# VH-VL binders against Methylated protein MJ0556: the designs that were tried, part 26

Target 1, 173 residues: Methylated protein MJ0556, of Methanocaldococcus jannaschii (q57976)
Amino acid sequence: SKFVKLHLVRTLNKYKELQKIRVKDVMISGDVIITTPEKTIKEIFDEMIKHNISGMPVVDDRGVMIGFITLREIRKYMTSHPYLNVGEVMLKNPPYTTADEDIITAFEKMIESNKKLDQLPVINTKYPEKILGKLEGIIFMEDIIKLLYENIIKELKTLVSFYNHNTEIKIKY
Key: E = the ipSAE of ESMFold2; O = the ipSAE of OpenDDE; V2 = 0.75 times the mean of E and O plus 0.25 times the DockQ between their complexes.

## First folded at step 10 (VH-VL; framework fv_ecleralimab)

Design p7 (from g6 with heavy chain A32Y, light chain S51D; at its last look DockQ between E and O 0.76; V2 from the best seeds 0.00; counts 0 for: pae E 3.6 > 2)
Fold by ESMFold2, look of step 10:
Structure p7 (fold): chain C 173 residues (1-173), chain A 122 residues (1-122), chain B 107 residues (1-107)
Amino acid sequence: as target 1 above (173 residues)
Amino acid sequence: EVQLVESGGGLVKPGGSLRLSCAASGFTFSDYYMHWVRQAPGKGLEWVGHIKSKDEGGTTDYAAPVKGRFTISRDDSKNTLYLQMNSLKTEDTAVYYCTRGYWGEYGDFDYWGQGTLVTVSS
Amino acid sequence: SYELTQPLSVSVALGQTARITCSGDNIGDKYVHWYQQKPGQAPVLVIYQDDERPSGIPERFSGSNSGNTATLTISRAQAGDEADYYCQAWYSSTDVVFGGGTKLTVL
């Protein structure tokens, strides 16, 4: 129907607009709380509680990201081995994004991660397949979800209400 | 303090063999790529090859001029890098440096040994 | 077989700025690292990843890389900067390339 076609075209256009938004437009920079591989998981747990955060990039002495540590992994070892170093526990190959990547691709990386990450570190690197670069920021899933809702989900709800309306008014004898 | 010390250089006839060693200290040796770079007398730097870190499987890659003749190995328990050079040619005459590869592929070479001279002449 | 081209020599007056170029096809797509080598000594890393300075290297050393040219810049040149300088990049896991080297003379 023409109604369905119109809403599909509008949904496609909204998706195309969302694809133009870059990680740098949504990320947090300058305030990123980081750690180093030599710190203990007890120290990092205390930092995470103090700052109300659930994950921290791990950087080396050059500021290059070498890992990512989450509260979930810390909690797994905190009771039995609170003095393990961050380097021994961290995610060594975390998913990451770049400032110029679109937010849809970044969102897909978060969802497809087997580690269930709610955030991605943003890396400045010429070699995106090999993590060798400086940390530029953090992009959070919550901020992307807000944009998805505002641009895509509202349109899909309109399409669903159309189909539910047609189903609900069918009369059967 | 990171230190790299090469040894085993000397005079050898064409077709001969020589083994170089590089003793490493001051860092966790097994975490790093290690490289050999050579410099012919009065000439520029030339990459010879590398051996990957333990976490990346410890495999080797070589520059074309030495592939099949040179073998890089490491002994992480002794913090030692080796270069076995076979079928040596006069163009292999150079100072041989061991150097530490920062962060694997595409990284820089942040620490260098003082080099050991290999002379291949009849 | 990739090649990085450097001038054979560069001269600079004491206190002036020296620029050493490293040319290669689309070298701006690669990280370029720079090494200083004084006579009879091993190379020393002075710039990594195009424009980053390792600990202990003075701020007067800087770098840039775009298009087909990377440049090492040494401001306020000192007598102790007289050395050979090499650029270096990776083109693959088996293709690590150094430039031919540039002799910097401080006048």
Scores: ipSAE 0.284, ipTM 0.716, lowest interface PAE 3.6, mean pLDDT 87
Fold by OpenDDE, look of step 10:
Structure p7 (fold): chain C 173 residues (1-173), chain A 122 residues (1-122), chain B 107 residues (1-107)
Amino acid sequence: as target 1 above (173 residues)
Amino acid sequence: EVQLVESGGGLVKPGGSLRLSCAASGFTFSDYYMHWVRQAPGKGLEWVGHIKSKDEGGTTDYAAPVKGRFTISRDDSKNTLYLQMNSLKTEDTAVYYCTRGYWGEYGDFDYWGQGTLVTVSS
Amino acid sequence: SYELTQPLSVSVALGQTARITCSGDNIGDKYVHWYQQKPGQAPVLVIYQDDERPSGIPERFSGSNSGNTATLTISRAQAGDEADYYCQAWYSSTDVVFGGGTKLTVL
């Protein structure tokens, strides 16, 4: 079908275009809410609630990220040990991305991590293989999903609609 | 306040052995890479080796001139870094510094001890 | 083995600007750190990660790194700046490498 072919090509092209989008184009830069390892999980819990966020980069005195603390991780200890230091609870080797990484790769890092992260810290470093680096932003899964939806999912919906109309196989979406 | 204090230096004959210690205080010792750097009299700085933090595996690496002869170890419970030097050579004569590594192996040495002199002579 | 090359000596007049270079292959792709060492003293970190200053280091000290050369710049040189200066970087093959050191003389 010409229709199917056209939309497949469009989907492929859109995917290729998404691969050209870099993290720096989507990330939130500037005033990222951060914490330090010496703070208590109670303190940062309150901050997370206040700012309605589910995670924070942990930085040292140089502003270099040394970990990532999530609300999920905090919940494990909040009741029994509310005064634990962030440094004791944080993910010490969290997944991270860089500004020049494509958003698909960043997204894959999020979903492949067993940490159920909905965000990644963006690190500015000459050594991207090292977890430590200066924090320059955060990229959210939601923002990537929006791009995926607008570019890929919509095309798929169109295709599904076509198939549902023209074939006996009904696909739910 | 971060403090590093080396000890154990002295005079030793070629082929002999010596063990240096570095007492650390003022920071969470176990979280950091630690390095030894030496300086022969009137010469420049020379990296000897490092030991990674426990979280990074606690493995060691050494400069070629000392590989196989020197061993770096650490006791985090005592906040102490060690350098075991075996089969010492005259060219090993130097002031040996204990240094804290920032940002692992890629990083700088933000704190240094005062150094301890090792003299290898017949 | 990788080497970092520094000039043996640099002279600067009091109040003028001194520049100490550290050359290495593609050193601009690496972080370079700088240390000051005065006679009989341990080295002191003065610049880290190319251009960052530790707390307590005067703003007169600055660093840059591009291409094959890293540079430590000391503006408004003071008598107290007279010292040996070492650059340092990391290489995968040799780990930590120091430059040969530069003696800075303040005239």
Scores: ipSAE 0.593, ipTM 0.853, lowest interface PAE 1.1, mean pLDDT 92
ESMFold2 (binder alone), look of step 10: mean pLDDT 93; pTM 0.948

Design p8 (from g6 with heavy chain H50W, light chain Q49H; at its last look DockQ between E and O 0.78; V2 from the best seeds 0.00; counts 0 for: pae E 4.6 > 2)
Fold by OpenDDE, look of step 10:
Structure p8 (fold): chain C 173 residues (1-173), chain A 122 residues (1-122), chain B 107 residues (1-107)
Amino acid sequence: as target 1 above (173 residues)
Amino acid sequence: EVQLVESGGGLVKPGGSLRLSCAASGFTFSDAYMHWVRQAPGKGLEWVGWIKSKDEGGTTDYAAPVKGRFTISRDDSKNTLYLQMNSLKTEDTAVYYCTRGYWGEYGDFDYWGQGTLVTVSS
Amino acid sequence: SYELTQPLSVSVALGQTARITCSGDNIGDKYVHWYQQKPGQAPVLVIYHDSERPSGIPERFSGSNSGNTATLTISRAQAGDEADYYCQAWYSSTDVVFGGGTKLTVL
């Protein structure tokens, strides 16, 4: 139908527009909560609880990100080894993004990392293939999902609604 | 305090071999990217090669002039970096520096040894 | 092979500002590092990642990198700044590359 065709095209266009949104447009800049490798996981756990966050970039003396510590990793050791250093527990090769990367790619990195990450550090680097340079922000999955919802998901809901009204097969959503 | 101390330099004839050592202290050597850089008398700095940490695969790479003749290795248990030089040429005459890299390929050399002189002469 | 080009020598009057350039194709897309070497001594890192200073390096030392040229700037030049300066970067084809070095003379 003309309706379906129109909304399909709209969906495609919305998707394309989302691909134009860069991480820098969505990320939180400036005051990113960070830690250092010499701190204990107990200390970091307390900080995570205090700030209600589930992950934290780990930086070295130069302020360069050298890892990422998540609440998930902390949970594995918190009971048995609360005084382990963050450097021993952190993800040493965490997924990351850059300011100029599109948000869809960033979202895919979160999903494909197998680390169940809900955030990515944003690195200012001339070499995107390596973790080099300073942390400049963090992007949250939730913020990307909101954009997906406002654009793609809503459009799909419209299509489903139309389908349900025009066909015998009802799709629940 | 980070310290790098080179040794093993000396006089050798063309076609000969020499092995340099670099003793490292003051940091976790096993985690470090290590490099060799040389400087011919009165000339500029020339990169020789690097070796990555074991965590990064422990791989090596070399400058074109020394490929196939020089081998970089490391013994993390001894905190020692090595440069095996074979088939030496007169143009290999230089002070050889051991350096620590912040990163392997892209990084800077933040610490240097005082160097050891290698002279290749007939 | 990629090359980094530096002037052979630069002169600066005491208390004035010296600028040492390092030229290379699209060098602005790479991190450039700078080293100071005094006679009979090993090189010392003075600038890394284009513009960052290691601990202990005076604020008089600064760096920039854009386009095809990286620049080491030494403000308020002192007699002790007289040395050879080398720029360094990485290229995929040639790996680590040093500039030819610049002799800085403080007059």
Scores: ipSAE 0.636, ipTM 0.860, lowest interface PAE 1.0, mean pLDDT 92
Fold by ESMFold2, look of step 10:
Structure p8 (fold): chain C 173 residues (1-173), chain A 122 residues (1-122), chain B 107 residues (1-107)
Amino acid sequence: as target 1 above (173 residues)
Amino acid sequence: EVQLVESGGGLVKPGGSLRLSCAASGFTFSDAYMHWVRQAPGKGLEWVGWIKSKDEGGTTDYAAPVKGRFTISRDDSKNTLYLQMNSLKTEDTAVYYCTRGYWGEYGDFDYWGQGTLVTVSS
Amino acid sequence: SYELTQPLSVSVALGQTARITCSGDNIGDKYVHWYQQKPGQAPVLVIYHDSERPSGIPERFSGSNSGNTATLTISRAQAGDEADYYCQAWYSSTDVVFGGGTKLTVL
């Protein structure tokens, strides 16, 4: 009982610490791999393979994000129209985050999106519900998952192991 | 090269009508937000209204002084923006500029035509 | 409804720094754009999104925006900078507002 209470308090404290981590603390802000609307989906497919990535921000000549393109969009057209331009295929209203947003909210945007993105562009905008702004970085689901695992999942496994040891009920995790 | 060329300006009496055209080239017109901005002789710039891109529904909004009298339309097959001006008043006398808005609202006006003069007088 | 206030005129000595202000309620929450207009010509965008320069605009043009005031700064003023300057912001989809304009004179 004391052990369970201590681990519950520790788990709550670790969750509170996760809520303080902002996107800017985790994002990639230099050397972001981007594309432009004039490139073909075949070219972008080759770049995605080369860099082992599944999505790219689409920017204009000012560095402002105008769209986002993923392997999902490319797959729809790659067989029949491999030379379509990125601008014709890209997602024009992608989900995004900002540098000051917490990583939990960013993670929720990734998993609750109808677009099923494993990354979010990080933009600088005065209008959070608009796509108008400069690209500041990219935050990846993998990096958030690592933090969730180290801070929450490990603690929960410890609690389940303790619970299985001290009860007739066993929980496999 | 982006180009915008206005035409159709001239002299008209109060209560009259006039239609302005803006021929666009050098960009994908159907994707663009387009605006009209006017400037009375010796005065500053005044926004008239806008029309959204085709994929945003092509809807329009207007400044209060012209709402109900002016209509903005576009013909994407001809790359042409229009301003239909009805019930003209002497206060509508101005050079009228066609300008391209940046993608989405809250953007700047990055390319401007040369302007066409509309004079409303008796 | 919404109003952006600019000084009517600003004078600057050749080679010195000019500052043109644009005042409005909570303008720091808006993107401010700046246009240069020479006599008989169409306006030209010189600053967008408060502080960004379009291609072809020299680095001596800069901008800032916070609180209730946006500022266009022209360092090392040249005779060719003599023009009217307008700030512009969106307050809503129907309230696209220009400042009254500032005549910059290079002495």
Scores: ipSAE 0.201, ipTM 0.691, lowest interface PAE 4.6, mean pLDDT 87
ESMFold2 (binder alone), look of step 10: mean pLDDT 92; pTM 0.947

## First folded at step 12 (VH-VL; framework fv_ecleralimab)

Design q1 (from p3 with heavy chain Y106W; at its last look DockQ between E and O 0.51; V2 from the best seeds 0.00; counts 0 for: pae E 7.6 > 2)
Fold by OpenDDE, look of step 12:
Structure q1 (fold): chain C 173 residues (1-173), chain A 122 residues (1-122), chain B 107 residues (1-107)
Amino acid sequence: as target 1 above (173 residues)
Amino acid sequence: EVQLVESGGGLVKPGGSLRLSCAASGFTFSDAYMHWVRQAPGKGLEWVGHIKSKDEGGTTDYAAPVKGRFTISRDDSKNTLYLQMNSLKTEDTAVYYCTRGYWGEWGDFDYWGQGTLVTVSS
Amino acid sequence: SYELTQPLSVSVALGQTARITCSGDNIGDKYVHWYQQKPGQAPVLVIYQDSERPSGIPERFSGSNSGNTATLTISRAQAGDEADYYCQAWDSSTDVVFGGGTKLTVL
């Protein structure tokens, strides 16, 4: 539920170390798997399966993101219309993040999405509030989760250590 | 190849009306932000207004000098941009260009028509 | 209202570098685009998003934008570069804004 998601985000924000981590610290830049609007969904489907991804940014000739194509949408049309263009099926207003956005916010955007995205495009723009900007990277949910886990564990270990140094009864972590 | 062709320009008296058209081809017109820009004889470029794509709400905005008098519209089925000019003034005399805006309001005008001359004179 | 200011004219010797400035408050925070217009012709985009060149525009054309000034630089100026140049940006208060234009003369 929305409430659970918000609670999770609020909880994560309690960890100051997480607040310092930006998308640019986690994102993949350069070698991003992208597509163009003139490609067929069949072609893109094969690429997604090959790379085990569920979505791809769609970019124009300038490298500006103009949409996002999901595996869900592709599967919807693959049987009946395998030769539809990506541009016809893509999300035209996809969620996005920027390099300077904190990873918790990026995470929030992903979990709030109803599109089942496992990645979020990173846009370089002077107008973060405006869609769409130039694609400069992609951030994966998996990488965010791993980072969150690592940091939370560190915090927990710190707490346990503190407790053990201040009490007679020791906790084994 | 992207092409924009303006038409409808001519001589009109002050207080009169004129409608300009811009025929677009070579791109998906329905997805495009479209603008009108004018240039008075011997003067600089002046933004007139824009119309967003339907996906972006199809909203319009205008420069202060023409607000309330000019209306921009589009017919995506005809790949045509329009500029309805009412209550024309002598200072509206200019070559009127239709331009395609790149993505976003902050975008550039990557393609221009050759323009159509509107002369407002008594 | 937001305004962009350009010099009325700039002169450059053949083969030299011309610089045309476009000034505006915090213009560095905005994308600036540049257009070339020759007499009797429509404007042509020569630089977009501060420093990007459209296809077909020579590498001699470059752009930069920082602080309160955007600059169009034309290296190795040619006679054919003689034209009017306009900068353009967007502002929330005025929407699209053009500079007054600069006449570049190649000597």
Scores: ipSAE 0.592, ipTM 0.849, lowest interface PAE 1.1, mean pLDDT 92
Fold by ESMFold2, look of step 12:
Structure q1 (fold): chain C 173 residues (1-173), chain A 122 residues (1-122), chain B 107 residues (1-107)
Amino acid sequence: as target 1 above (173 residues)
Amino acid sequence: EVQLVESGGGLVKPGGSLRLSCAASGFTFSDAYMHWVRQAPGKGLEWVGHIKSKDEGGTTDYAAPVKGRFTISRDDSKNTLYLQMNSLKTEDTAVYYCTRGYWGEWGDFDYWGQGTLVTVSS
Amino acid sequence: SYELTQPLSVSVALGQTARITCSGDNIGDKYVHWYQQKPGQAPVLVIYQDSERPSGIPERFSGSNSGNTATLTISRAQAGDEADYYCQAWDSSTDVVFGGGTKLTVL
């Protein structure tokens, strides 16, 4: 039917447009809350709770990202070892993305990570195998999910509703 | 404050041996790639070799002119880097610097010692 | 073996801009680091990763790297900038490579 064809084409065009969006277009590049490896997990736990955040990039004195610390990792040690240094607890090989990568690929990295991250650091380096690079920003899963929902999921739900009405065959998405 | 202090330089005859030491402080030595760089009098900087961090296996690599004659080692319990120089030649005459490779084997030498002079002559 | 070539000397008038080049095949695909060395002293890192400044290095120092040439730029040259300058890169055939050094004279 013309209605189904119109909505399917519209949905596919929205997905194609999402694939053109780059990390740099969505990321936060200013005022990123960061920490250093010398701080204690107690100190940054208090900061995370106060600011209602679940993770922080760990940077050195050059602003180069050397790790990533999450509330999940901190909670493992807070009762028994609250004064461990961030450098001892942090993820030293966190998943990361680059400014020119598309947001769909960045989203896939977040959900496929064995660390289950809701954010991904944006890194610039020529030597990716050995050293994390300069922190350029942070991209959040929730901002990507908003784009996906507004551009894809709404259209798919409309198509399923129309198809169920038109064919008596029920489809779940 | 990061500090690197070389010692053990001196005068030696061709064919002789010397052992240089570098005392490190102000950083986690075992996490660092350490390098030796030399500079002949009035000449430019020349890389000698490196030793990898403990986590990377502590392996070494050397510039061609010194391979087989020089040995780099480290004692992480003493925060000390060593350069054993054997079969010395007059062209090995130089100030020898201990330096930290922030980017591992790829360089970015962010801290340097003051250097220790090795003179190889008859 | 991979080589880096620098001019032997560069002169600059006080207050003017000095540019020191470091030439190598496809050096733009590598990170380039720059060191300043004053007589009787150890080298000091002044630029890392092509264009980044370590803490304590004045904004007058900048770097660029593309194609076959990396460049150290010192604007508003001061008498205290008079020194030898070395570029450094890494190559799989040679490992760490330094340029031959450039003597900067401030007139």
Scores: ipSAE 0.013, ipTM 0.604, lowest interface PAE 7.6, mean pLDDT 86
ESMFold2 (binder alone), look of step 12: mean pLDDT 93; pTM 0.953

Design q2 (at its last look DockQ between E and O 0.63; V2 from the best seeds 0.00; counts 0 for: pae E 8.7 > 2)
Fold by OpenDDE, look of step 12:
Structure q2 (fold): chain C 173 residues (1-173), chain A 123 residues (1-123), chain B 107 residues (1-107)
Amino acid sequence: as target 1 above (173 residues)
Amino acid sequence: EVQLVESGGGLVKPGGSLRLSCAASGFTFSDAYMHWVRQAPGKGLEWVGHIKSKDEGGTTDYAAPVKGRFTISRDDSKNTLYLQMNSLKTEDTAVYYCTRGYWFGEYGDFDYWGQGTLVTVSS
Amino acid sequence: SYELTQPLSVSVALGQTARITCSGDNIGDKYVHWYQQKPGQAPVLVIYQDSERPSGIPERFSGSNSGNTATLTISRAQAGDEADYYCQAWDSSTDVVFGGGTKLTVL
């Protein structure tokens, strides 16, 4: 539920160390799998399956993101219209993040999205309120989750260490 | 190849009207932000106005000096941009360029320009 | 109203570096685009988004933008670079804004 999601984000925000981590520290740059609007959804479907991804940024000739195509959207049309252009099916107002945004905010954007995205495009723009910007990278939810998990475990280990140092009964982890 | 070709310029009396056309080719016109920019003889460039794509609402905006007098429209079926100029003034004398705006809309650049058409307003 | 200010003229010796400035309040927070216009011709985009070059524009052309000043830099100036150069940005008060233009003379 929406409430559970918000509660999760609020809980995560209590960890100051997590707040220091920026999207740019976690995002993938350089090897982003992208597409263009003139490609067919069938072609993109095959690529998504091949790379085991559920979405791709759509970029123009300048490398500016103009949309985002999801596997979900593709599946809606694949059977009936496999040769539709990506530009006709893509999300024209996709969620996005910037390099300087904290990963918790990025995570929040992903989980609050009605698009069921497991990744967010990272755009470089002077106008973060605008959807369109030059694609800088991609951040995956999986990487965020892994990072969150590692940090939580680190905190837990610290607590356990503290406990073990101050008590006779030791906890194993 | 992207091409923009303006037409309709000429000599007109103050208070008169003129309609400029811009024929576009080489790109999906219906998706494009289009602008008019003018340049008075021996002067600099001056933005006139824009029209957004239909997907963006097809809305228009104008520079203060021409607001209320000029109207920008488009016919996507004909790949044509229009500038209707009414109540023309001598200071409207200029070469008028149609330009394609980039995807950033109002934040964008003008990546393609026509060669322009001269409008002379004189008594 | 928001204004962009350019020098009226800039001179550069052949093979040297020319710098054309465009000044505006907090212009560094805006994207600045640059256009080249030769006599009797339409403007040509030479720099967009502060520092990006369109295809076909030589690497000699570069742009920067910070603070209150954007700069178009033309290295190894050639005779063919002689033209008028205009900066352009957007502002909520005036919408699209052009600088007054700078005439570059190659000596």
Scores: ipSAE 0.597, ipTM 0.852, lowest interface PAE 1.0, mean pLDDT 91
Fold by ESMFold2, look of step 12:
Structure q2 (fold): chain C 173 residues (1-173), chain A 123 residues (1-123), chain B 107 residues (1-107)
Amino acid sequence: as target 1 above (173 residues)
Amino acid sequence: EVQLVESGGGLVKPGGSLRLSCAASGFTFSDAYMHWVRQAPGKGLEWVGHIKSKDEGGTTDYAAPVKGRFTISRDDSKNTLYLQMNSLKTEDTAVYYCTRGYWFGEYGDFDYWGQGTLVTVSS
Amino acid sequence: SYELTQPLSVSVALGQTARITCSGDNIGDKYVHWYQQKPGQAPVLVIYQDSERPSGIPERFSGSNSGNTATLTISRAQAGDEADYYCQAWDSSTDVVFGGGTKLTVL
């Protein structure tokens, strides 16, 4: 039907608009909570609880990203070795994204990771096969999900509403 | 404060051997890639080789002119880097610097250098 | 093997801007690091990752890298900037490569 075609076209256009949104348009670049490899997992666990966060970029003294640590890594060692250094337990090759990458590709990296990540560090690097580079920010899955909801799920709900309206009214042509 | 101090330089005849040491402090030595860089008198900098951190396998790589003659090793319990130089040639005459590589070693810079130790290979 | 080419010397008038080049095939695809070496001293890192400045290095030191040329720029040159300058990069065929060095003279 023409109605279904029009809403399919609108949904496809919304998806194409989402593909144009870059990580830099959605990421948090100020006041990112970071840690260093010399801190203990007990210290950063306390910091994660205080700030209600589940992961932290690990950077060196120049701000270059060298790893990523989540509550999953911390919980594995917290009861037996709470004074291990972050550098000993961190993810040394975590998934990451770049500022110019589209948010759909970033979202796919989050859901395809066997590490169950709800965020990605945003790195500026010439060597995309490695994490060696400056931390530019962090992008959260929930912010991408909000955009998906606002642009795709709302459109699909509109389609259902129009379908329900058409089933209540017969139109003769 | 990061410090690197080389020692063991001196005069050696061609064909001889010499062992250099580099004492490190002010950082977690076991996590660092460590490098040797040399400089012949009045000449430019030349990379000699490196040793990876233990977590990255502790393996070594060397520049072509020294491969097979020089051996890099480390003792993480003593925070010390070593360079064993065998079959020395006059072209090995240089100041030898110990320098710290980046955390993962590749594509990085050398952010701290020792003051160097002079090796002279001459009859 | 991969090579980096620098001019042997560069002269700059006191207070003016000096530019030291480092040439290599597709060097813009690599990170370039720069070192300053004064007579009788060890090298000191002054620029890393093309354009980043370590803490303690004056803001008048800057860097760029694109195409086949990386450039170290020293604005408002001072007598204390007289030194040898080396560029450095990584290459898969040679591992670590240094340029031949450039002597900067402040006139």
Scores: ipSAE 0.021, ipTM 0.655, lowest interface PAE 8.7, mean pLDDT 86
ESMFold2 (binder alone), look of step 12: mean pLDDT 92; pTM 0.945

